# VH-VL binders against c3mjb8, part 26

Target 1, 104 residues: c3mjb8
Amino acid sequence: MRIKNKIKKRIIELIELAYITARKGDLELAREYIKLAEMYSRKGRIKIPLKYKRMFCRKCYTPLITGVTERRRIRSKILIRTCLICNWQRRYVLSRNKGSNKEN
Short names: E, the ipSAE of ESMFold2; O, the ipSAE of OpenDDE; V2, 0.75 times the mean of E and O plus 0.25 times the DockQ between their complexes.

## First folded at step 8 (VH-VL; framework fv_pritumumab)

Design E3 (at its last look DockQ between E and O 0.58; V2 from the best seeds 0.78)
Fold by ESMFold2, look of step 9:
Structure E3 (fold): chain C 104 residues (1-104), chain A 123 residues (1-123), chain B 107 residues (1-107)
Amino acid sequence: as target 1 above (104 residues)
Amino acid sequence: EVQLLESGGDLVQPGGSLRLSCAASGFTFSDYAMSWVRQAPGKGLEWVSWISGSGYSTEYADSVKGRFTISRDNSQNTLYLQMNSLRVEDTAVYICAREDYDFWQGYYYFDHWGQGTLVTVSS
Amino acid sequence: DIQMTQSPSSLSASVGDRVTITCRASQSISSWLAWFQQKPGKAPKSLIYAASSRQSKVPTQFSGSGSGTDFTLTISSLQPEDFATYYCQQSYSTPLTFGGGTKVEIK
């Protein structure tokens, strides 16, 4: 059996389920799914892929939905994400070579 | 170039089954969630089903839940819709759609659509 | 379910006209709204997402505005290729829902 693959699949399933649950308004259940995914990640020593790591607040484990559970602001080349549940912030710096027609 | 090509539409009796396929090319298929959307003759658009890029999560419109199953094979770049217990009201052109993500604004949105495949349910 | 009410259901216009199409959600959807164009017998074409963000290669006569429950698609100067049916769609929650469509016809 490939235990690490099974645990990684379960982590991803839980984070996806949490996001769906949060969009339907059940933030407390969604947070429980994220906490469980984090526990599996710690116990199995399996890193959560970056795509999924960016889907929830690291402080309160709320899935981040733009305009609903988070606010986004872009100042020059910096994205600031603010969790609207616990006010935790994270900043992202746009690289020099990241041009986009959608940004203008 | 992103391409989505549906197939498998046919004429079928009420209570019958069909399996639709959507062949994807020109992008990393597993990075994108996908949906089926249908359009009855002379009518507007109706969302049918959604599947995550991983394939682990699915959602369905109430009108098809329990009868339709969305799935994907990421190794073959193909999206499927298994349609069971078909009804006359399921008659429509079925269109697959790709969901893209704008990380900087934080929105998912449909960015590409297939041409559709016609399903006709009649006696 | 979130209902999307689109107005008008149809309109007649001439090349060069300014066209405004409205869409109202039955509850707040923040800015989770998209606009699509569809010609008879063809697949929909994505125009706008996030209420106001233009998709790549979409001409600049198309613009979107609004947030919450009230949204507008504006075609600033109607071109011959813009005669089509236009749909709004919310992506806030499942089931994803579309407006009833607005058919833009040539006069």
Scores: ipSAE 0.805, ipTM 0.887, lowest interface PAE 0.8, mean pLDDT 91
Fold by OpenDDE, look of step 9:
Structure E3 (fold): chain C 104 residues (1-104), chain A 123 residues (1-123), chain B 107 residues (1-107)
Amino acid sequence: as target 1 above (104 residues)
Amino acid sequence: EVQLLESGGDLVQPGGSLRLSCAASGFTFSDYAMSWVRQAPGKGLEWVSWISGSGYSTEYADSVKGRFTISRDNSQNTLYLQMNSLRVEDTAVYICAREDYDFWQGYYYFDHWGQGTLVTVSS
Amino acid sequence: DIQMTQSPSSLSASVGDRVTITCRASQSISSWLAWFQQKPGKAPKSLIYAASSRQSKVPTQFSGSGSGTDFTLTISSLQPEDFATYYCQQSYSTPLTFGGGTKVEIK
């Protein structure tokens, strides 16, 4: 296995672990996992897949959990995701055909 | 059509081991987290274990930690549950379930279930 | 662990009746609550997720409500095929936990 693939695996593992840890109520540890994942990404010049990048706040590194660390609202066919920790917001245009959410 | 088919259920003695399989079809298996849920005869549902789509993360109920191992082969579209040191209280129908994600609302949820396979632990 | 208390354990109803099942969490789970239907010898069927979102192909007589700790499943007009056992489930945190179930029987 190439070293880049190993690093990519570790990045994904850390992000998944962060999400689980946050859902268990340890936000601080979860943020540390995300920070570590970001560091690996930067040093290894490995892009984090979009699926995983959408799992945490790009500003404060908090895993985004609806109703806990994230608020989601739909206004005028736009999804607004707000981080409840640092108030960072992202906007998404709603698709008419909600295909498989896994392809987003 | 999404299909989940469990197999491997059998009669075993306490302390024995068993490996369950869940064959998935009709969807991109690696995109979905999977869980094992069990149901003792005449009882309710109990979550057993969870594994991420990548297979890099796993979670277990306290009742099975150290004894059960969840894994997956994404190339074979198959979910596994290795059960060691089986106890009488592990007797149940074991069901695999697919976890989907609603991106617009931000929730994970079970959307498909298998029929289950019966594991009986008895002396 | 989050405990889910479901009530009642069983109820008798007739076709056309309004049926309400309740589920209480031991702590706030926001809207991370799902409802399932199960018939004897069959796989569970997913009905509601996110407390109030109906899954695809689920009949309109099923609806979910609530947030925080108290949740309800409502069957507005019970159909013959709706006689079954229903379960709530929290997905707020692991371990995932289920209610004890509610058996809806023919009166």
Scores: ipSAE 0.890, ipTM 0.943, lowest interface PAE 0.5, mean pLDDT 95
ESMFold2, look of step 8: ipSAE 0.801; ipTM 0.891
ESMFold2 (binder alone), look of step 8: mean pLDDT 92; pTM 0.921
OpenDDE, look of step 8: ipSAE 0.884; ipTM 0.942
ESMFold2 (binder alone), look of step 9: mean pLDDT 92; pTM 0.920

Design E4 (at its last look DockQ between E and O 0.07; V2 from the best seeds 0.00; counts 0 for: pae O 6.3 > 2, placed apart)
Fold by OpenDDE, look of step 8:
Structure E4 (fold): chain C 104 residues (1-104), chain A 123 residues (1-123), chain B 107 residues (1-107)
Amino acid sequence: as target 1 above (104 residues)
Amino acid sequence: EVQLLESGGDLVQPGGSLRLSCAASGFTFSDYAMSWVRQAPGKGLEWVSWISGSGYSTEYADSVKGRFTISRDNSQNTLYLQMNSLRVEDTAVYICAREDYDFWQGYYYFDHWGQGTLVTVSS
Amino acid sequence: DIQMTQSPSSLSASVGDRVTITCRASQSISSYLAWFQQKPGKAPKSLIYAASSRQSKVPTQFSGSGSGTDFTLTISSLQPEDFATYYCQQSYSDPLTFGGGTKVEIK
């Protein structure tokens, strides 16, 4: 349990590092960090928390930074997130309640 | 300190063209999406156009689509708005705005604005 | 398009007063609402995003509340530098739309 928590922490750190790296303009390195995080996830059989999974493109592993690598648009109560690198899209149904979104 | 300075506003005739510039300083320009917003005299604000940090993606309001072109030169830290086929209703102060985001909450928002440049379209 | 209606269009207040500005959306916009301040000849200043989140370096006298269709900007104690025009803006759907503004004047 302890080791799993440690690995989970490392996964989170890598994803956050990838985000920072991408923001600095090094997308290639950022993607490598995400890939590494995914490897740790698989190897450790540790699920990446949803909030962190949402931080990167699940197709090309680019950290999703609004205005840089991601476009966000809301249409008919649906949030559409578009990766500007590979054009991967995810849709989220926006609930009328504050802070609750469902993946679509 | 983040600064946005618009320029290029002028008096032009209907059907004319004009190019606006927004000089950015105090931040890594390429890391931020930018928008143009305009305000007609005595009227409210209207979103005009959006461009991603890389310049790869752009969006336009229906009122200007096909006539206006947003672009940016990240090496010069400058945002542009090419306005063609100008109409009287395009008369407004044009303001550039930087978009930031709250990644965890999923909100994007304007966090810095320029003071604007006046474009007057009149015969 | 989503219509944003601000009220009042103008108000007079004194330093130290509690000021409340309301913004109503023509349809639910959840919490996708921002407030900003504008002074004549100056760049707009962003105050609140996500209905209630203060932006960086925004004084604590400013607060935002509300969700759905009704929103409020509150200035708990009006300061001399707070006399300006305030706008709400929805980012729920394109195109982005703004309220008509509320001018806060000196009484």
Scores: ipSAE 0.019, ipTM 0.712, lowest interface PAE 6.3, mean pLDDT 90
Fold by ESMFold2, look of step 8:
Structure E4 (fold): chain C 104 residues (1-104), chain A 123 residues (1-123), chain B 107 residues (1-107)
Amino acid sequence: as target 1 above (104 residues)
Amino acid sequence: EVQLLESGGDLVQPGGSLRLSCAASGFTFSDYAMSWVRQAPGKGLEWVSWISGSGYSTEYADSVKGRFTISRDNSQNTLYLQMNSLRVEDTAVYICAREDYDFWQGYYYFDHWGQGTLVTVSS
Amino acid sequence: DIQMTQSPSSLSASVGDRVTITCRASQSISSYLAWFQQKPGKAPKSLIYAASSRQSKVPTQFSGSGSGTDFTLTISSLQPEDFATYYCQQSYSDPLTFGGGTKVEIK
């Protein structure tokens, strides 16, 4: 119970660290932090929260930074995210929440 | 709703120390990265420091690096700024800001600001 | 560091006027640009992020445009409550930097 909370905290810490590491340009180190977070998730059987899973490419583990390591396109109200490192794509149905800053 | 309330501003001598607090309410504090931003009287805004939601990662402006330490206590929903070796040019209103993320466009941005607390560094 | 040059530094306008404020980055920042409003003695209020996305509850007279190095905040019809100082801010790279501000005053 307490152990799972510590592992989840570590997973989140590593993904946060990976993102800022990638913003500084060190993609190799950033990927290693993500790989470590994934390992803790698997060994501890703790699912990575969705907001953090969406922060990196699930194929090559590169943190996804809009316009830098990923490209975003909207086609027919579908968001397409493309990792610029390995060409992984993922598609999302766009929806607009009322008055949300998540508008497209 | 979302509230950010700074405290701890005071008049201090050059070389002195001060700790600022930002009490957060109305949201899950640990889900959000936070920044301190300062504004000298009659002047513009200057980013000071940033801390990740977990508190593990931090960043500092060059002007304060080595002198200021950002931290947070997620159990008390409080953000801190420990300021050491204060200089006259550190005189400012210090404001905490919450960082949010727009997933659909893929951008981080400040979405809420506190009112600030005044730090005056003077002989 | 990315310098943000904001112009004008001040302007005078009347209620109902269309106001345009510009912000120029010293290098491309893509669309990593935000706009803030600040009234004297008050907290900054976030208006625009991602160059053109309006924050929740921000009135529609505020709009943002631009990408790369040149950005514009437009107030389509100035209201009495819009007299304030406006700042741009880039978040493309650390450190985060702000423009010098544009004070919008009553003519």
Scores: ipSAE 0.780, ipTM 0.886, lowest interface PAE 0.9, mean pLDDT 91
ESMFold2 (binder alone), look of step 8: mean pLDDT 91; pTM 0.905

Design E5 (at its last look DockQ between E and O 0.64; V2 from the best seeds 0.79)
Fold by ESMFold2, look of step 8:
Formats: C-alpha cells, sequence, structure tokens
Structure E5 (fold): chain C 104 residues (1-104), chain A 123 residues (1-123), chain B 107 residues (1-107)
C-alpha cells in the first residue's frame, strides 16, 4: 500500500509536469511524461484519478490547454473538447443535480 | 470555510533568512496548486512563486530565484516560503493564494486569498 | 514577461455611477484574465476569471469583458462597499503579472 501510494504520487507528479511542459511549448516532451505516467499506471495497476485523466488527450497524450492545444465549445449544457493536435473530440454532459464539473 | 492563514512574518536584517507558513483548512489541500503573492507597502501586487498540488513542480519570479524556496507538506496542510539573502526590496505583506480549476470553461484561477503576513527587511 | 497596463490609475465616483476600468496586455492572453478587489488593510478578493466569469458570491454589478489584449471591468451601479482598489492579472504564462491597480474613491 505504501509502495502503491508512492507510484500514484509519481503518476500525479508526471501529469502535473506534463501540463507545465506543454504550457512552455514543448509538446513532444509533455507527451513523453504522459506516456510514462500511463506506463506506471498500467504496470502498477493504479487508476489515474479522473481529474488527471481529463488533463490530456486520451488519443495522442497531449496536455489539453484551453485555446492552445484544445478548442472548447459549449451549447445546451454540453461541453465539446477538441484536441487541436489530433482532432480527437470528446463530449461532456453535466447533470442538473450536480454542481460544477470539478474533480476533488 | 476555506481558510488560508499566513504566519512567520518578522523584522529581519538584510542578508537574513525567514520562513513563512500558510496553514490551509476546509478543503483537500493536495488537490490545489498554490502561490505566494506579495505587496510592498502602498504598492501593487507582485507574484512571487507557485507550486503544484503534489509539490513536485515550482516556478519563481526572477526577482527571487535562487533566494526563495516554495514548498508544501500535504500531510500537514501547510505551504511554506523559505526566504534567504533577504533585501530591503523584499519588504512586503506576503499572501498565499489557492488556485482552482473551472472544468466547464477550462481555466485555472485564484479563488481564495489569505490575509498575509508582514516581512520587514531593515537595518 | 507580459506587462499589464491598467487605466485609469485612480478615479472618483459617486454611489450609483457606472464605473469602467480597462486593462491592456502587452501580447494576446486570449481570455486568461482575472480581476481582483482589495480594500485597505484587507486581502484581495477574486471577482472575475476567464475575462468574464463572475466568481461565486460576487455581486451582479460586477461584469468583465474582452479577449486578446483589451479587457474591461464594469461596475454597473457603484455601491458604498465597492470603493476599493481593483487589479487585473494575466494567467497566460509565468511570471504571472498584475496590472498597477485602479483606486476607486468617493467623489
Amino acid sequence: as target 1 above (104 residues)
Amino acid sequence: EVQLLESGGDLVQPGGSLRLSCAASGFTFSDYSMSWVRQAPGKGLEWVSWISGSGYSTEYADSVKGRFTISRDNSQNTLYLQMNSLRVEDTAVYICAREDYDFWQGYYYFDHWGQGTLVTVSS
Amino acid sequence: DIQMTQSPSSLSASVGDRVTITCRASQSINSYLAWFQQKPGKAPKSLIYAASSRQSKVPTQFSGSGSGTDFTLTISSLQPEDFATYYCQQSYSTPLTFGGGTKVEIK
């Protein structure tokens, strides 16, 4: 449990680092950090928390930065996110009985 | 409910050191990145440093690089700023700030601020 | 570094007035712009993020607009509690930078 907690922490650290790296413009290195985080998750059988899964494109592993690496469109409580690198698109619908679509 | 409380501000001589703390409560501390922002007496706001939720990644203003170190202890819900080689121009109220994320619009933003702690650097 | 220029640096107004404060970025920051209110001796209070999104519990007289380089904070009908200093701040890139502030005083 102690070892799994250390691996989970490393996964989170890598995804955070990937986002910052992408903000600085180095998308290739940022993708490598995400791929490494995915490898740790797979080999360690550790789920990536939803908050962090939503920080990058699940198809090409590019961190998603509004107006830079992704485009967002909102209509009728549907959020459409489009990765500007690979054109992957994902839709999000927010339930009326839930607050903001935030992760804890 | 969300509370940020800074402490550790003091009067110090130039070249001295000081460690600031920001005690966090009312939220899951490790989920949030944090910043220190300072305000010299009678002046505007200046960003000092930032740290990711895990504590792994940090950023610094050029004016403090190499002298200040931001850190956090997520088990104690506390943010720190270690200030070394202090200068008169570092005199300011130092304020910690929490960064949150609006997933719907896709933006990070400061949503809560502490009251600050005064650091005075004077001979 | 992205420089943020606020205008005016100060203004005098009466309760009920419409107040407009502008903020200009030295390069495009898309909509990565926030507005803060600060009263003397108090911590800053977050008002607006993403250029136009009002934070929770912020009164409806506050609104933000703009994108790219030019941004505006509007107070539609100034209330007694709105006399304060207002700051804009960009979050497009580090270092994060603030405008110089706009002090709104009673006329």
Scores: ipSAE 0.813, ipTM 0.898, lowest interface PAE 0.8, mean pLDDT 91
Fold by OpenDDE, look of step 8:
Structure E5 (fold): chain C 104 residues (1-104), chain A 123 residues (1-123), chain B 107 residues (1-107)
Amino acid sequence: as target 1 above (104 residues)
Amino acid sequence: EVQLLESGGDLVQPGGSLRLSCAASGFTFSDYSMSWVRQAPGKGLEWVSWISGSGYSTEYADSVKGRFTISRDNSQNTLYLQMNSLRVEDTAVYICAREDYDFWQGYYYFDHWGQGTLVTVSS
Amino acid sequence: DIQMTQSPSSLSASVGDRVTITCRASQSINSYLAWFQQKPGKAPKSLIYAASSRQSKVPTQFSGSGSGTDFTLTISSLQPEDFATYYCQQSYSTPLTFGGGTKVEIK
């Protein structure tokens, strides 16, 4: 229990660090952090919270930054997020409330 | 209602230390990243420091790196700014600000601000 | 660091006037631009984020436009409560930086 919490903390730290690193313009290093976080998740059997999973491309591990590494478009009440590095796409049905991604 | 209340501002001498607090209420504190922004008397706004909701990541302006430390206690809904080696140019009203995230557009933005607390550094 | 140049530094206007404030970034910041209002002795109030998205409970006379390096805040019809100082802020990269501010005064 205690070890899992520590691993979870490291996973989150890496993802946040990756995002910051990408924002500073180092995408390659950022991807490495994400890969490491994913490895910890797999090895530790720790589920990455949804909030953090949505921060990077699940295909190429690039942090998703709107207008830089990601494009977001709304078509027919569907949000389409496109990774500009590998073209990976995810779709979200729009709800009435413009919600924040605060829930894990 | 979202509330941010800063405290700890005081008069200190150059080289002194001070700890500011920002008490948050009306929302789940840990879900939001927070920043300190300061405003010198009669001047504009200057970003000072940022901390993630988890508290695991921080950023600092170059002007305060190595001297200031941002932290948070999510169990107490409180944001902190430890200021060491204070300089006269650090004199300002220090304001805490909450960052929200628009998932549909993909942007972080400040949506709530405190009233600020005055820090005066003078000989 | 990204420098934000705001203009004008001050302007005088009357109630009902159309007011335009501009903000220029030293480099492209895409749409990572926000606008704030501040009255003397009060906390800043968030108006616009993502260059053109109006925050909750912000009056409709406020609108933001622009992308890349050039941005504008428009007050379509100035109200008595709108006399204040306005700031732009980029969130494209750290350090976060603000414009110098624009004081909107009563004519």
Scores: ipSAE 0.874, ipTM 0.940, lowest interface PAE 0.5, mean pLDDT 95
ESMFold2 (binder alone), look of step 8: mean pLDDT 92; pTM 0.918

Design E6 (at its last look DockQ between E and O 0.69; V2 from the best seeds 0.75)
Fold by ESMFold2, look of step 8:
Order: C-alpha cells, then sequence, then structure tokens
Structure E6 (fold): chain C 104 residues (1-104), chain A 123 residues (1-123), chain B 107 residues (1-107)
C-alpha cells in the first residue's frame, strides 16, 4: 500500500507542478506534466482527487488559470468554464456552500 | 472559528537558527495552502514563502532561498518555518496566512491571518 | 518581479468622507489583486480579492474596482473604525508583492 501512496503523491506533485509551470508561461511543458499524471493514475489505478481534476482542461490538458487559459461565466447556479486553448466547455452546478472550498 | 497561532519567535544572533510554528484550528488544514509573510518594524508586508495544501510544492522569496525551509504536518495541523543563517535584515514579525479558493470566480486569496511572532536578529 | 505602486502614501480624512486609494501594477495582473487593512500592532485583515470581491463580514462601505494595471479601493463613507493602513497585493505571480501602504489618518 506504500506503493499506492507514492504513486498518489507523484500524481499530485505533477499536477501542482503543471499549474506552477503554466503560470510561468510554459504551457507545453505543463501539458506534459498533466499527461504524465494521468498515466500514473491509470497504471496505479488511483483516482485523481476532484480538486486536482478541476485544475486542468480534460480535453487538451492545459492547466486552467482564470483570465489566462480559461474564461468563466456564471448563469443562474451554473458555472461555465471555457478553455481558451481548445474552447472546450465544462459546466458545474453549485448545490451548497459550507464555508470551505467552493467547488459545486 | 478559524484560528492561526504563531510561536517560536525569539532574539537570536546573526548566523543563528530558529524554527517557527503556526498552529491551525477550526478548519480542515490539509485543504489549504499556507504562506509566511513578514513585516519589519515600521515597514510594509513582504511575502516569504508558500506551501501547497498537500505539502508537496513550495516557493520562496529570493531573499530567503537556501536559508529558510517551509514545511507542514497535516496530521498535527501545524505549519513550520525553519530559518537558518539568520541576518539582521530578517528581523520582523512573521505571520502565517491561510489561502482559500473561490471556485465560482476561480481565484486564490488570503482569507485569514495569524497575529504573528517576533524574530529579532541582532548582535 | 511585479512592482505594486500605491498612492497616496498617507492622507487625512474626516468621518463621513469618501476615500479613494489607488494601486498600479508594473505589468498586467488581470484581476489578481487583493486589498488588506492593518491597524497598528495588529495582523492584516483581508478586505477585497479578485479586484472587486468583498470578503465575508467586510462592511459595505468598502469596494474595489479595476483590472489590468490600475486598481482602486474606495471607502464610500469613512467610519471611525476605518482609520488604518491599507495595502494592495498582487497574486498573479510569485513572488507575491504588496504595495507600500496608504495610511488613513483622522483629520
Amino acid sequence: as target 1 above (104 residues)
Amino acid sequence: EVQLLESGGDLVQPGGSLRLSCAASGFTFSDHAMSWVRQAPGKGLEWVSWISASGYSTEYADSVKGRFTISRDNSQNTLYLQMNSLRVEDTAVYICAREDYDFWQGYYYFDHWGQGTLVTVSS
Amino acid sequence: DIQMTQSPSSLSASVGDRVTITCRASQSISSYLAWFQQKPGKAPKSLIYAASSRQSKVPTQFSGSGSGTDFTLTISSLQPEDFATYYCQQSYSTPLTFGGGTKVEIK
């Protein structure tokens, strides 16, 4: 089970590194880090936690940075995120707010 | 109620070392990235270091790289700053700050601050 | 590094006055700007994030505006508890940087 913990740690490290790399402007390298994290997730059969899954475009693997690589629009209780690189959209319904991270 | 309590500030000689702690309570510590920010007496605010919620990623101001190490123990709800090779210009109140995320708008921001702990470096 | 230039460095005002504080970034930071209030000997209090979003429990006299390089904090009607130093801070890139502060004093 220590192997699974090490693989999960590596997945999270890569996604965090990808976000930092994208913030510095290197989107190509950032996408490579995300692709590698996805490969570790598949090989290790380890689910990527939801907060990290929401940090990148699921189509083109670009880390999503508000106003830089993505646009956000709120309509009613629906958040629409648009990747500015590949124009893929993702919709989120906010069902409740408990004073932690806002992720519905 | 979110609370952040710093400790470990002291009077030290140049070249000395000190370890600061920030005890967190009232929230899920492992969900939040954290920073250390310092304020020299009579001066403005200066960011020192950041650590991700997981503890796997860190960033440092250039003035402290190689001398300071940020870390966290998510099982003990505690943030740390190990300060080595201290200099007179490191004299400041050191404050820990909690980062939160507004998912609706997509921004990270500091939402809570500790009271700070004073580090004085003088010979 | 992104420099934050805040003005004025100090001002004197009376209760009820409208107060405007400006902050300019050395490059575009989109809306990655926050405002903090600090009283002597106290920790900063977070007021505004994302240029214009008021944080929880922040009174309605505080508002923020701007994007890109030019940002404004407005106190629409100054209250006795609002005499303090105010800082802007960018969160666009590390190192995170603060403005030099604006001390709001009682006239």
Scores: ipSAE 0.784, ipTM 0.888, lowest interface PAE 0.8, mean pLDDT 91
Fold by OpenDDE, look of step 8:
Formats: structure tokens, C-alpha cells, sequence
Structure E6 (fold): chain C 104 residues (1-104), chain A 123 residues (1-123), chain B 107 residues (1-107)
């Protein structure tokens, strides 16, 4: 349990670091951090929390930054997130609360 | 109601150290990234430091890098700013700000601010 | 670093007036722009985020527009409680940077 928590911490750190790195303009390095996080998740059998999984493209591992590496569109009460690097798309049904990042 | 209350501001000499605290209440503290922003007397706002919700990631303005350390205790709902090697130009009201995230639009933004605590660095 | 140039630095207006404040970024920041209100001795108040989205409980007289490098805060009809200093802030990249502020004073 103690080791598992440490691994989980490292996974989160890497994802956060990737996001920061991408915002600084180094997408290649950012992708490498995400790949590493995924590897730790897989080997450690640790699920990545949903809020962190939503921070990157699950196809090409690019951190998703609105207006930079991601496009967001709302059509017919559906949020469509498109990765601008690989065109991966994900759809979300709009909930009552349009504001905060909730795990749903 | 969301509340942010800064404390720890004092008068110190150049080269001195000071630790600021920001007590958070009225929300799940661990769900939000936090920042310190400062305002020199009669001047505008200047971003100082940022810390992720988990506390695992931090960012600093170049003006304070290597001297200031941002940290948080999520069990105590408290944000900290350790300030070392203080300079006269560090004199300011230090304000803590909560960051929220709009999932549907994909933006992070400050939505709540404290009133600040005054730090004066003078010989 | 991204520089934010805010204009004007100060203006005088009357209750009921339309007030416009502009903010220009030294480079494109997409829609990563927020507006804040600050009164003397008080905590800053968040008004707009994502260039044009009003925060919760923000009066409808406040609106934001723009994208890329040029942004505008508009107060459609100035209210007595709106006399304050306003700041723009970019969150496109660190370091986060603010405009110089615009003081809205009573004429």
C-alpha cells in the first residue's frame, strides 16, 4: 500500500509536469512524461484518476490545452474535445452544471 | 461560503525570512490549485507562485525563484509561502487566490481571493 | 514573458455611462484572459474568465470580448459600486502577468 501510493504520486507528478511542460512549448518532452506516467500506471496496476486522464490525449499522449493542442465545441448539448495533433475526439453529454471540473 | 484568510505579514529587515499562511474554508481545499499574488503599495498585481491541487507541482516568478517556497497542507486546509532572503522590493500585500477549472470550456481561472497580508521589508 | 498593456490607466465617468477598458497582449494568448475588480483595501473580485465568460454572481453590465491579442472589458451602464480599479490577466503561460490596471473614478 505504501509503495502503491508512492507510485500513484509519481504518476500524478508526471502528468502535471507534462501539462506545465506543454504550456511552455515543449510538446515532445511533455509527451514523454505522459508515456512514462502510463507505463507506471500499467506496471503498478494503478488507475489514473479521471481528472488527470482527461488532461492528455489517450491516443498520442499530448497534453490537451484548449486553443493550443485541443479544440472544444459544444453542439446539441454535447461537448466535443478534439486533439489538434492526432484528431482524436471524445464526446461528453452536458450536465446541469456548466462550470466546475467534476468527475462524471 | 468560500473564505481565504492570509496571515503572517510583518516588518522584517533585508535578508530576513518570513512565512505566510492562507487559511481556506468553505470548500474542498484539496480540489483546487492555489496561487500567491502580491501588490506593492500603490502598484499593480504581480503573480508570485502557483501550486497544484495535489501539491506535487509548483511554479515561481523569476523574481522570487530560489528564495520563496510555496507549499500546502491539505489536511489543514492551509496554503503557505516561505520567504527567504527578503529584499526591499518584496514589500507588498500578499494575496492568496483559488484556481478553479471550467471543464466544459477548458480554462483554469482565479475565482476567489483573500484580502491579503502586508509584508514590509525595510532596513 | 507576455506583457499585458492596459488602457487607459485611469478614466472619469458618471453613473449610467458606458465604460470600455482595453487590454493588449504582446503575443497571442487565445482566450486565456481574465478581468478582475479591486477596491481599496479589499480583496480582488473575479469578473470575467476565458475572455468573455462571466463568473458567478457578476452583474450583467460587465462583459468581456476579444481573442488573440486584443481584449475589451465593457461596463454597459456604470453603477455606483463599479468605481474601482480593474485588471486584466493572461493565463496562457507562466509567468502569469497582469495589466497595469485601470482606475475608474467618479466624474
Amino acid sequence: as target 1 above (104 residues)
Amino acid sequence: EVQLLESGGDLVQPGGSLRLSCAASGFTFSDHAMSWVRQAPGKGLEWVSWISASGYSTEYADSVKGRFTISRDNSQNTLYLQMNSLRVEDTAVYICAREDYDFWQGYYYFDHWGQGTLVTVSS
Amino acid sequence: DIQMTQSPSSLSASVGDRVTITCRASQSISSYLAWFQQKPGKAPKSLIYAASSRQSKVPTQFSGSGSGTDFTLTISSLQPEDFATYYCQQSYSTPLTFGGGTKVEIK
Scores: ipSAE 0.750, ipTM 0.914, lowest interface PAE 0.7, mean pLDDT 94
ESMFold2 (binder alone), look of step 8: mean pLDDT 92; pTM 0.921

